# VHH binders against q9p7j3, part 99

Target 1, 174 residues: q9p7j3
Amino acid sequence: MILPLFPETQVHVFVYENVSNCAAIHEQLISQNPIYDYAFLDAATILYKKQVYSAIIRALEDRRDEQMKTKTIHSEVILSLSPKTEISSAFRQFSMTKKSKNIVVVKIDSKLTEEEEFERLDKLVEGNRVEFSDEELQKLIDFKVLKKNYKLDPSTLENPLASILSSIALRGYS

## First folded at step 7 (VHH)

Design q84 (framework vhh_6qgx_2)
Fold by ESMFold2-Fast, scan of step 7:
Structure q84 (fold): chain B 174 residues (1-174), chain A 124 residues (1-124)
Amino acid sequence: as target 1 above (174 residues)
Amino acid sequence: QVQLVESGGGLVQAGGSLRLSCAASGRTFSSYAMAWFRRAPGKEREFVAAISWRGGSTFYTDSVKGRFTISRDHAKNTVSLQMNSLRPEDTAVYYCAAEPGYSLFDTAEEYDYWGQGTRVTVSA
């Protein structure tokens, strides 16, 4: 996918359900294995495609402006999902954990086609790939997690899109 | 809820300039990405320019690059489109549009809020 605001940047987003090897993937991320240079998100935290794309655009803006707070563009995507600028909190809120069951995987600046990235990730992730769509994401979301991460009140939880996107856009500005 | 009102349209000769403004009211404006679209007589809506909520990222359709500049003023709650070196083919009704967060798409269907439009006519 090409984002109009960053047409020079290749972006791929993948969704996996029923992943059995999250603990193994987590160990590879901690060891900083370059083969796993992706943003691995817990799908329990992602409700909309626009949520992911908003975080990606925020991360790309911060990279362009030399304002990244993390080591890689992929870790910056994870930070950018959070309404706060506190790195440790963002990772606890949105990153895949050893106990995750469903994940969203983001790749930026791929030198591979989407199909080639699918082949690579299907070898790394032991789960079922599903379409990156609002319909599929809604099957995997945990509304209690979403409410906590974005501090949603009951009135916004019924239609949280604008609140979530505003939280991402206002990161660091309140 | 966000309401958008455009202004600044009018008649201008080829090579001239116009500045369009879009005033937003209601919900927190600073969290919205903004875009300008236009519709020429007998044609579909066409993307013109977009700006991210912070104003840090902009992009333009090829035909207006270098001639049009989109900008925003958070204090005034406005987005502006400075149109220079206008051409007869720029004649259209210009609409501002908004979506929460960042501008992700250059397609009209992706935008949640729309103004009523302001008419721009460029004479040969």
Scores: ipSAE 0.151, ipTM 0.561, lowest interface PAE 5.5, mean pLDDT 85

Design q85 (framework vhh_6qgx_2)
Fold by ESMFold2-Fast, scan of step 7:
Structure q85 (fold): chain B 174 residues (1-174), chain A 124 residues (1-124)
Amino acid sequence: as target 1 above (174 residues)
Amino acid sequence: QVQLVESGGGLVQAGGSLRLSCAASGRTFSSYAMAWFRRAPGKEREFVAAISWRGGSTFYTDSVKGRFTISRDHAKNTVSLQMNSLRPEDTAVYYCAAEPGYSLFDTAYEYDYWGQGTRVTVSA
């Protein structure tokens, strides 16, 4: 995907359902294995494509402005999904865990084509790849998790998009 | 939720300048990405320029790069489009558009809120 605000930055987003090896992937992330240099998100926390893209744009703006709070662009994407600037809570809220079953994977600054990243990730992730679309994400979301992470009230749950995107954009400014 | 009102349109000769303004009202306007689109007579709506909420990121269509400048003053709830070196091809109705958050796209269907438009006519 090409982002109009960052046309020189390569961005790939992948969605996997029914992943059986999340514990093994988590161990590789803790070990900082460079092969796993991606943002691995729990799909239970992601409702819209725009939610992911907003976090990516926020992370890229912070990198451009030399205001990143984390060590890598991928960890900055995870932080940017959170309405707060607290790194540990953002990772607890949005990152894949050993018990995750469905995941969203983000790659920024890939030296590989999208097709080559697909082949590589399909080898690392033991699950079924599905389209990155609002329709597929809505099958995987956990609304209790979403409500908790973004502090949504019952009146916004029917159409939470604006609240979620506002939370991402206003992190640290409200 | 957000209302947008454009102003500043008018008639100008080729090579002239106009400044368009868009006033926003309503909740959360400050967290919105804002854009200008235009529609020439007999044509479909096309993207012109966009700016992120804090004004740190801008994007322009190729035909206006170097001639148009988008800016915002979120204290006044406004976004402006400074149009210099105007050409007859710039003749159109100009629309202000907004969408929540950081998502900036150059397609009209991505924007949820629209103004009524302001007419710009550039004579040869």
Scores: ipSAE 0.020, ipTM 0.486, lowest interface PAE 7.5, mean pLDDT 84

Design q86 (framework vhh_6qgx_2)
Fold by ESMFold2-Fast, scan of step 7:
Structure q86 (fold): chain B 174 residues (1-174), chain A 124 residues (1-124)
Amino acid sequence: as target 1 above (174 residues)
Amino acid sequence: QVQLVESGGGLVQAGGSLRLSCAASGRTFSSYAMAWFRRAPGKEREFVAAISWRGGSTFYTDSVKGRFTISRDHAKNTVSLQMNSLRPEDTAVYYCAAEPGYSLFDTASDYDYWGQGTRVTVSA
């Protein structure tokens, strides 16, 4: 997919359910294996496609403006999902863990098509691919995790989209 | 949560200029991405220009690049479209649209809030 604001940047987002090898993937991420250069997110934290795209756009804008706080664009996407500026907190809140069961995987700056990236990821992820859609994401979300990560109260939980997107956009700004 | 009101439309000769303004009411307007769309007589609504909530990123449709400039004023909760070198084919009703947060797309269905529109007529 190409974003109108960043037409030179290839963006791919994949969703996997019932992943059985999250512990193995997590080990590769900790060892910084370059084959795993993706943003691996816990699907329990993602409710909307626009949530992921907002974090991607924020990360790309910060890269353009030479204001990235992390070493890679994929790490910057993870940071950009968080309403807080603290890097380790963002990773704790949104990154895949050894215990994760469903994941969202983001690839930026790919030279490959979506299908070619999927073939590559199929070798790394032992799970079932599902469509990147609001409907599929809503089956995988953990609302307790979402409420905690974005500090949602009962009134915002009824329609959290605007609150979540504003939190991502306003991170570090008043 | 955002209400949008457009102004600045009118009749202008080809080669002239107009400035459209969109005033937003709502506590969190500064966290919304904003766009202008237009609907020409007998045609579908098409994208014109978009600006991120911080004003740091802008995107234009090819037919208006270099002629139109989108900008925003956070203090006044307004977004403006400066239209220069107007052509008869720019004749349309112009709509202001808003989307919460940082996402900017050129598709009308991606925007949740819309103004009522302001008419622009460009005569040769």
Scores: ipSAE 0.101, ipTM 0.541, lowest interface PAE 6.6, mean pLDDT 85

Design q87 (framework vhh_6qgx_2)
Fold by ESMFold2-Fast, scan of step 7:
Structure q87 (fold): chain B 174 residues (1-174), chain A 124 residues (1-124)
Amino acid sequence: as target 1 above (174 residues)
Amino acid sequence: QVQLVESGGGLVQAGGSLRLSCAASGRTFSSYAMAWFRRAPGKEREFVAAISWRGGSTFYTDSVKGRFTISRDHAKNTVSLQMNSLRPEDTAVYYCAAEPGYSLFDTASEFDYWGQGTRVTVSA
């Protein structure tokens, strides 16, 4: 996908449901295996395509401005989903865990086409690919997790998108 | 409630310049991405320019890139569009729009708040 604010940056987002090897993937991430250089997110935390893209845009702005708090652009995406600046908290809230069942995978600056990344990821992820769409994400979300991560109350639940996007934008300012 | 009010429109000759301003009232827009759209007579609304909530990232449609500059004043809660080297094809009603956080700028229908517009007429 091309982001209007960063037209030179290649962005691919993949969604997998019913993943059976999350524990194995998690071990590879802990080992910092370069083959797994992606942002692996727990789909239970993602409700909208805009939520993911907002985090990507924030991470790209921070990279451009030499203000990244983490070592890789993919780690910066995970941090950018959080309304707080604490790195460890963001990873606990949004990263895939050994217990995850559905995942969202983000790749930035790929030298491969989307089709080639699918071929690579299908070898790493034992699950079913689904479309990266609001419809599919809404089947995988855990609203209790979403509410906790973004501090949503009944009034904001009427328009969770606006609240989520504002939280991502205001990280570190409140 | 949030309201956006555009100003600065008018009549200008081709090659001239004009500066549009958009003032937000109600709540502050410091966490909102802001954009300018336009609608020419008999046509649909089209994207012109956008600025991120931090003001650090800008995006322009190809036809205005290099001629128009979008800027933001967080203290005044305003966004401006400086239009240089104006062409007759730039004749339109210009609208200010706002969306929380970072906007994809991929569809006009996703912006939460819109102004009423300010008319720009560029004579040949």
Scores: ipSAE 0.150, ipTM 0.544, lowest interface PAE 5.2, mean pLDDT 84

Design q88 (framework vhh_6qgx_2)
Fold by ESMFold2-Fast, scan of step 7:
Structure q88 (fold): chain B 174 residues (1-174), chain A 124 residues (1-124)
Amino acid sequence: as target 1 above (174 residues)
Amino acid sequence: QVQLVESGGGLVQAGGSLRLSCAASGRTFSSYAMAWFRRAPGKEREFVAAISWRGGSTFYTDSVKGRFTISRDHAKNTVSLQMNSLRPEDTAVYYCAAEPGYSLFDTASEYDHWGQGTRVTVSA
């Protein structure tokens, strides 16, 4: 995928449902296994493609400006989804856990094509890949989690896109 | 709601310059990415330039790169498009567009807030 604001940056986003090995993946992430260098997100927290892309663009801007608060671009994507500036809070809110069932996986600066990353991830993730689309994401979202993470009012929850995107953009300014 | 008003259009000779401005009002403007699109007679809206809400990232369509510069002034809630070395092919109605957060795509369908447009005519 090409982002107009960062046309030289390779970006791949994958969605997996019914993942049976989240505990094993989580263990590999805790041990800092380099083959798991991706942003592993809980799909219960992601409602729109634009939500993920906004976090990616925010992270890439912070990297360009030497303003990253975390050690890797992938951890910066996770932080960038959060409306708060605290790193531990962002990871608690958006990262995959051992109890996750559906996940969104982001790869930035891949040396591989999307198809090659898919083959690689298929060996790491025991689940069913689905299309990265608003339709598929809306089947996996947990609206209670979304409301809590973005502090959404009942009136905003009916059409939360603008609120979510603004929260990502304004992190640290409100 | 974000309201956008363009100004600065007019008639100019090829090789000349024009500066377009877009004045924005409304609650959420400070978190909006801004873009300029144009529509030539009989055509659909096409992307010209975009700027992130912090003003740090810009993107241009190839045909205007190096000739046009997009900028924003947060204090005045304005976005400007400085157009240099204008060509007859730049003749169009120019529209200001806004989208919450970051500009994700250079396509008109991704923007929900639009101005009414300002006409630019470049004579040979």
Scores: ipSAE 0.238, ipTM 0.613, lowest interface PAE 4.4, mean pLDDT 85

Design q89 (framework vhh_6qgx_2)
Fold by ESMFold2-Fast, scan of step 7:
Structure q89 (fold): chain B 174 residues (1-174), chain A 123 residues (1-123)
Amino acid sequence: as target 1 above (174 residues)
Amino acid sequence: QVQLVESGGGLVQAGGSLRLSCAASGRTFSSYAMAWFRRAPGKEREFVAAISWRGGSTFYTDSVKGRFTISRDHAKNTVSLQMNSLRPEDTAVYYCAAEPGYSLFDASEYDYWGQGTRVTVSA
């Protein structure tokens, strides 16, 4: 995917359901294995494609402006999903865990085509690929997690898109 | 109620300048990309200029690059378009629009629109 604000940046987003090896992946992420240089998100926290793209854009803008809070662009995407700039809290809220079952995987600055990244990820992730679409994401979301992460009240929970996007773009700024 | 209200349109001779402003009410657009589109009679809306949610990135259609400047004031919730060296082919109704920020060039991706302000450039 090409983002109009960052036309030279290659972005790929993948969704896997029924992943059986999240504990093994988590171990590789903790050891900082460069083969696993992706943002691994818990799909329970993601409701819309625009939610993921907004976090990617925020992370890319922070990198461009030399304002990144984390060491890698992929960890900056995870941070950017959070309405606050608290790194440890953002990772607890959005990052996949050993207990995750469905994940969203983001790759930025890929040297590979989308199909080549699919082939690579299929060797790392033991799960079923599904389309990166609002329809598929809505099957995997946990609304209790979403409500807690974005502090949504009942009036916004029925149509939360604008509130989520504002939280990501502003990170608590009015 | 969310509203975008344009102002600053008018009649100007070729080579002249106009400054368009867009004021947002009922909602802050600090988290949205803001854009200007235009439509000449009998034509489709076309992209003119866009500014990212923090004002750090600006984009222009080739025909206005170097002549138009887009800017925003987050405190006032406004976006402006400074139009210099105007040409008769710039004659159109100019629309302010807002969207969450990854698809800047496609009018169909914009959630909020103003009613438009008319710009006429005479030869």
Scores: ipSAE 0.000, ipTM 0.162, lowest interface PAE 14.1, mean pLDDT 81

Design q9 (framework vhh_6qgx_2)
Fold by ESMFold2-Fast, scan of step 7:
Structure q9 (fold): chain B 174 residues (1-174), chain A 124 residues (1-124)
Amino acid sequence: as target 1 above (174 residues)
Amino acid sequence: QVQLVESGGGLVQAGGSLRLSCAASGRTFNSYAMAWFRRAPGKEREFVAAISWRGGSTFYTDSVKGRFTISRDHAKNTVSLQMNSLRPEDTAVYYCAAEPGYSLFDTASEYDYWGQGTRVTVSA
């Protein structure tokens, strides 16, 4: 996908369910293997496509303005999902862990086509690829995790979209 | 929810200027991305301009770049579209649209809230 605000930037988002090799992927991420230069998110934390896009746009704005707080654009996407500015907390809240079962993978600045990224990721991830859609994400979300990460009240849990997006957009401000 | 009301439309001669305003009400307005769309008589709705919540990012369709400026006033809860060097082909009903958060897209389906529209007529 191309975002109108960042027409020079290619963005790809992939969703995998029933991933059996999260521990192996996690080891590659902590060793900073460049082949794994993606944002690997725990799908238990993602409810909407707009949630991911909002974090991507926030990260791209911070990169444009030379305000990135992390080493890579992919780590900046993970930070941007968090309502807080603490890097370590954001990674604990949103990153894939060795115990994750379903993941969302984001690629920024790909030099490959979407099909080529699919081929590459399908070799790295042992799971079933599903459509990046609100319908599929709603099957993978953990509402207890979502509530904790965004401090949602019971009244907002039935329709949390605006609260989640506000948290991402207003991070660091009331 | 967010309610949007447009104003500032009217009749203007080619080469003239108009300023459209969109007043937003609702509990979450400050976290919304805002856009202007237009629909000419007998045509489909088209994207005009968009602005992010903090006003740090703007995007314009090619036909209005350099002529139109979108801006935001958080204190007044308004988004404005300053239209300069107007042309007869700018004649349309202009709509304000809002989407929660940072997601800025130039497609109408990405926006959840819409105003009723304000008519702009540019005479030769």
Scores: ipSAE 0.049, ipTM 0.503, lowest interface PAE 7.4, mean pLDDT 85

Design q90 (framework vhh_6qgx_2)
Fold by ESMFold2-Fast, scan of step 7:
Structure q90 (fold): chain B 174 residues (1-174), chain A 122 residues (1-122)
Amino acid sequence: as target 1 above (174 residues)
Amino acid sequence: QVQLVESGGGLVQAGGSLRLSCAASGRTFSSYAMAWFRRAPGKEREFVAAISWRGGSTFYTDSVKGRFTISRDHAKNTVSLQMNSLRPEDTAVYYCAAEPGYSLFDSEYDYWGQGTRVTVSA
């Protein structure tokens, strides 16, 4: 996928449901295995495609402006999903855990095609790949987790999209 | 929440310049991505240019790259489209659009202006 605002940056987003090896993947991430250089997100925290795209764009803007808070673009995507500028909190809120069952995986700056990344990830992830679409994401979201992460109140609950996207865009500002 | 009002359209000769402005009302403007679209007689609405909420990233359709520049002023709640080296094929009604975060698709923009007409004569 090419992002219109960053046309020279290759971006791929994958969604897996019913993943049985999250604990094994988590151990590889802790050991910093370069084969696992992706942003692994818990799908329970993602409601919209635009939520993921907004975090990616925010991370790419921070990289361009030399304002990244983390060491890799993939870690910066995870941070960018959070309304707070605090790395540990963002990872606790959005990263895949040993107990995750459904995940969203982001790859930036790949030299591989989307199909080649699919082949590679299918060897690492033991689960069912599904379409990256709002329809599929809405089957996997945990609304209680979403409300907590973005501090959604009753006035925003009927349409949380604008609030979520504004929180990502305005990280560090009110 | 947000209302958009375009201005700056008019008649100009080929090779000339025009600057379109879009004024937004509402406290949330600074968190919105902004875009310009246009519709020529007998054609569908097409994307022209977009700018991210912080103004740090811009995107242009191929036909206007190098000729048009999109910019925003957060203090004035405005987005502008500087159009240089205008061609008769740029004749259209130009629309300002806004959406929280990121969007470049017609169906995803929350707010639209009423449009401003640009006519480029040969």
Scores: ipSAE 0.012, ipTM 0.443, lowest interface PAE 7.9, mean pLDDT 83

Design q91 (framework vhh_6qgx_2)
Fold by ESMFold2-Fast, scan of step 7:
Structure q91 (fold): chain B 174 residues (1-174), chain A 124 residues (1-124)
Amino acid sequence: as target 1 above (174 residues)
Amino acid sequence: QVQLVESGGGLVQAGGSLRLSCAASGFTFSSYAMAWFRRAPGKEREFVAAISWRGGSTFYTDSVKGRFTISRDHAKNTVSLQMNSLRPEDTAVYYCAAEPGYSLWDTASEYDYWGQGTRVTVSA
């Protein structure tokens, strides 16, 4: 994928459903195994492609401007999904857990082709890859989790896109 | 209600300059990405320039890079397009568009809010 604002930055987003090895992946992430250098998100928290892209763009802007709050670009993507500035809170809200069933995986600055990244990641994740689309994401979202993470009221829950994107943009400024 | 109002269009000779402005109301301006599109006589809408919610990121179509500059003023809730070294092929109706958050796109269908447009005519 090419982002107009960052045309020389390679960005890949993968969606997996029915993942059976989330506990094993989580252990590798805690161990900081460089093979797992991706942002692993719980799909229960992601409703739109634009939600993920907005977090990626914000993380890339913060890296460009030397304003990252976390140590890696992938950690910065996770933080950027949160409406709050608290790093630990953002990770609890959006990161994959041992109990996750469906995940969204983001890779930035890949040294591999997209096809090679697909092949590598498919070896790490024991699940079914599905299209990164609003339609597929809507099948995996947990609206109770979404409401809690973005503090949505019932009236905005029917069309939350603008509220979610605004929350990502205003993180730390409201 | 979201409202975008463009101004600053007019007739100018090739090589001249114009500054377009877009006044935004009815939403939290600082949380929206803003863009300019144009539609030439007999053609479809095309992307011109976009600016992120804080003004930290800008993106231009190749034909205007180095000639046009997009900027925003959060205090006035205004986005501006400074157009220098204008060419006859820049003749078009210019539209202001808004999209919530950081998602900046060069595709018109991705923008939810639009102004009515302001006409720019560049004579040879």
Scores: ipSAE 0.194, ipTM 0.583, lowest interface PAE 5.2, mean pLDDT 86

Design q92 (framework vhh_6qgx_2)
Fold by ESMFold2-Fast, scan of step 7:
Structure q92 (fold): chain B 174 residues (1-174), chain A 124 residues (1-124)
Amino acid sequence: as target 1 above (174 residues)
Amino acid sequence: QVQLVESGGGLVQAGGSLRLSCAASGFTFSSYAMAWFRRAPGKEREFVAAISWRGGDTFYTDSVKGRFTISRDHAKNTVSLQMNSLRPEDTAVYYCAAEPGYSLWDTASEYDYWGQGTRVTVSA
């Protein structure tokens, strides 16, 4: 089990590169189509597996404690990636846009297996699936976006993991 | 530079109690998950307990559940392990460990920062 604190919570994370239909997906998200109930993240903002898992754990903690600031667990994951408490800012920083090319997709509380979710997502996403690994994420990251989102200085850019995870953990605190 | 310093170890009789403390410096304490591991003579490092970054959640190995309590004090940058009803098999060197973020892990390789350890001896 990957989440000792939430052992009964099924979590799947998918990575797609070279996605050609981000504008169509974005329209479905704006219309709140329940088929698209996932967290769609811009891969340009994600450098580590631990970054995604930390945001998921925080979102699950906030749901358990009845402290969610957004309507769904998936939108709470997006908020939880941000070092700030402002919802609109977090979505602008981390969520997929019409112009995104590579995306990370998170599903929480899935009643389907990982393979069944892949089959469902392959019908929605026109792109190439790649492994959810630090190696693959490093190929898709935009370091200028990362630096801006987490306010990294040159010294922290050399090893940003601890700074990123601290920003996620301290959202809403000094 | 990240530094973890354990204290509170010693010799105690079976059925007794000890409180271990770990003082943390060189990082933002409230953004790190903290854990205690132990190593008995001739054995590998074993997970004991973990506490989430804000102290809202704890995770224990089965052999210490109900006997040990992990807690943290953000004002003092310390994590503590209250050990009650001690048994001879609890004899070990106890290590404090830290990992950035919210993840609670029972695996030693997931923790990047370690203290030097404090020795606990429980006599029959």
Scores: ipSAE 0.022, ipTM 0.459, lowest interface PAE 6.9, mean pLDDT 85

Design q93 (framework vhh_6qgx_2)
Fold by ESMFold2-Fast, scan of step 7:
Structure q93 (fold): chain B 174 residues (1-174), chain A 124 residues (1-124)
Amino acid sequence: as target 1 above (174 residues)
Amino acid sequence: QVQLVESGGGLVQAGGSLRLSCAASGFTFSSYAMAWFRRAPGKEREFVAAISWRGDSTFYTDSVKGRFTISRDHAKNTVSLQMNSLRPEDTAVYYCAAEPGYSIFDTASEYDYWGQGTRVTVSA
C-alpha cells in the first residue's frame, strides 16, 4: 500500500486469527530478535483499517519531524494507537500478549514485496491468515477493550471511528 | 445526522474560475479530513484534492496542482475548492467527502460521508 502523504514508504498490514504460538512470538519480541521487526498488535484492540493507517501516518509524521518517542518505527506505530504518550501504557493496551488469539502485524520500510512478507510471517505465526478488511477486523474486536482504551462514552459510541481517529491524531495535545 | 451540502457549481468559460463550497453538519468537523472528488460523464469517480483535519496538510491530483486550492474554515464548518484556469476536461460533478481522523486518502472507499454533488461545466 502507498500512502499519499508518504508515497515512498512501503506499508504492509497482515491479520491472523486463531494463533496458537503467541507465547513463543512474545518471547522473541522481548529478546529483540531482528527477524520479528514488526509491530505485533492484539486484534482485540483494532476495529477499522483506518485506525491502523492513522497510527502508521502519525508514526511516520513523528519520524519525519524527528519527534519519535520510541526507538523503532514499529514501536512508534504501537505508541501512536494510544491516546496518551506513555510508552508502557500504550504497549500494555495494544501489543500482542502471550494470551492473544488474533493479531494484526504491521511492516514499514519492507525491502520485500507483500507476498514475500507473507511467506516470512507464515513461518513465524501459527494461525490462519485473513484479509485486512473492516469486515474481518469486526469479527476479532473486543468492544470492552476498545471502550476502555479510547475512553468511549455514550455519545462517542454512536460513531466510534471518529472518536478513535481523533484520539490518535490529538495524542499529546490534550 | 451527518450532512454535506455542496454549492458553487455552474457554467464557466475555459480559463475562468469557480469556487465550490461544502457545508458540513452533524459531526465534529474539526476532527475530519475533507476531500473533493469528481465524476465526468461516462467515467469513474476521481480524486481531486484533500485537506487534513488541522488544515496544515493538503494533497492534489497532478492535473489540478497549481490551478486548484483546497481550504477549510472551522468557524463556518466549510471546506472550499478554489478552481482557477479551468479547462474543458475539468467538466464533472464535484463531490465533497469526509473521512474521520488525521489521515488524508485519495481513494473514494476511505471516505465515510458524501455530498450529492454540484455540477461544473467548462465551455471551450
Scores: ipSAE 0.011, ipTM 0.404, lowest interface PAE 8.8, mean pLDDT 85

Design q94 (framework vhh_6qgx_2)
Fold by ESMFold2-Fast, scan of step 7:
Structure q94 (fold): chain B 174 residues (1-174), chain A 124 residues (1-124)
Amino acid sequence: as target 1 above (174 residues)
Amino acid sequence: QVQLVESGGGLVQAGGSLRLSCAASGFTFRSYAMAWFRRAPGKEREFVAAISWRGGDTFYTDSVKGRFTISRDHAKNTVSLQMNSLRPEDTAVYYCAAEPGYSLFDTASEYDYWGQGTRVTVSA
């Protein structure tokens, strides 16, 4: 995927359901194994493609402006999903855990083609690849988690897109 | 709830200037990307210019680059399009559009909120 504002930046997003090895992946992330340099998100927290794209764009803007708060662009994507600037809180809210079953994986600045990244990730993730689409994401979302992460009320929860994207856009803005 | 109201259109001779304004209400203006699109008679909507959700970043179609300037005023909840060196080919109805968060800018289907449009006619 090429973003008009960041045409030099390669972006790939993958979705896996029924992942059986999340505990093993989580251990690799804790050990900072460079093979696992991706943003691994719990799909229970992602409702829309635009939610992921908005976090990616926010992270890329912060990198361009030399305002990243985390060590890597991938960790900055995770932070950017959160309505707050607390790094540890954002990771607890959005990162995959040992108990995750469905995940969204983001790769930025890939030196590989999308198909080569698919082949690499298929070796690391023991699950079924599905299309990165609103339809597939809506099968995997946990509305209780979404409500808590973005502080949605009942009226907002019926059509949460604008609220979620505004939360991502306004994080830390006065 | 969300409303976008355009103004500033009119008749102008080639080489002239016009300033279009879009007044936004019913949402948190600073968290929305804003764009201008236009539709000439018998044609589809085409992208003109966009300004990012947090300001600072602007994106233009090649045919208006250097002639048009998009800007936003957060205190007035307004986005403006300054159009200089106008050409007959710029004749169109100009529409203001808004999308919460970030959009890919030049794709009309990504914008959920639209104004009614303001007409610009440039004579030779």
Scores: ipSAE 0.157, ipTM 0.555, lowest interface PAE 5.3, mean pLDDT 86

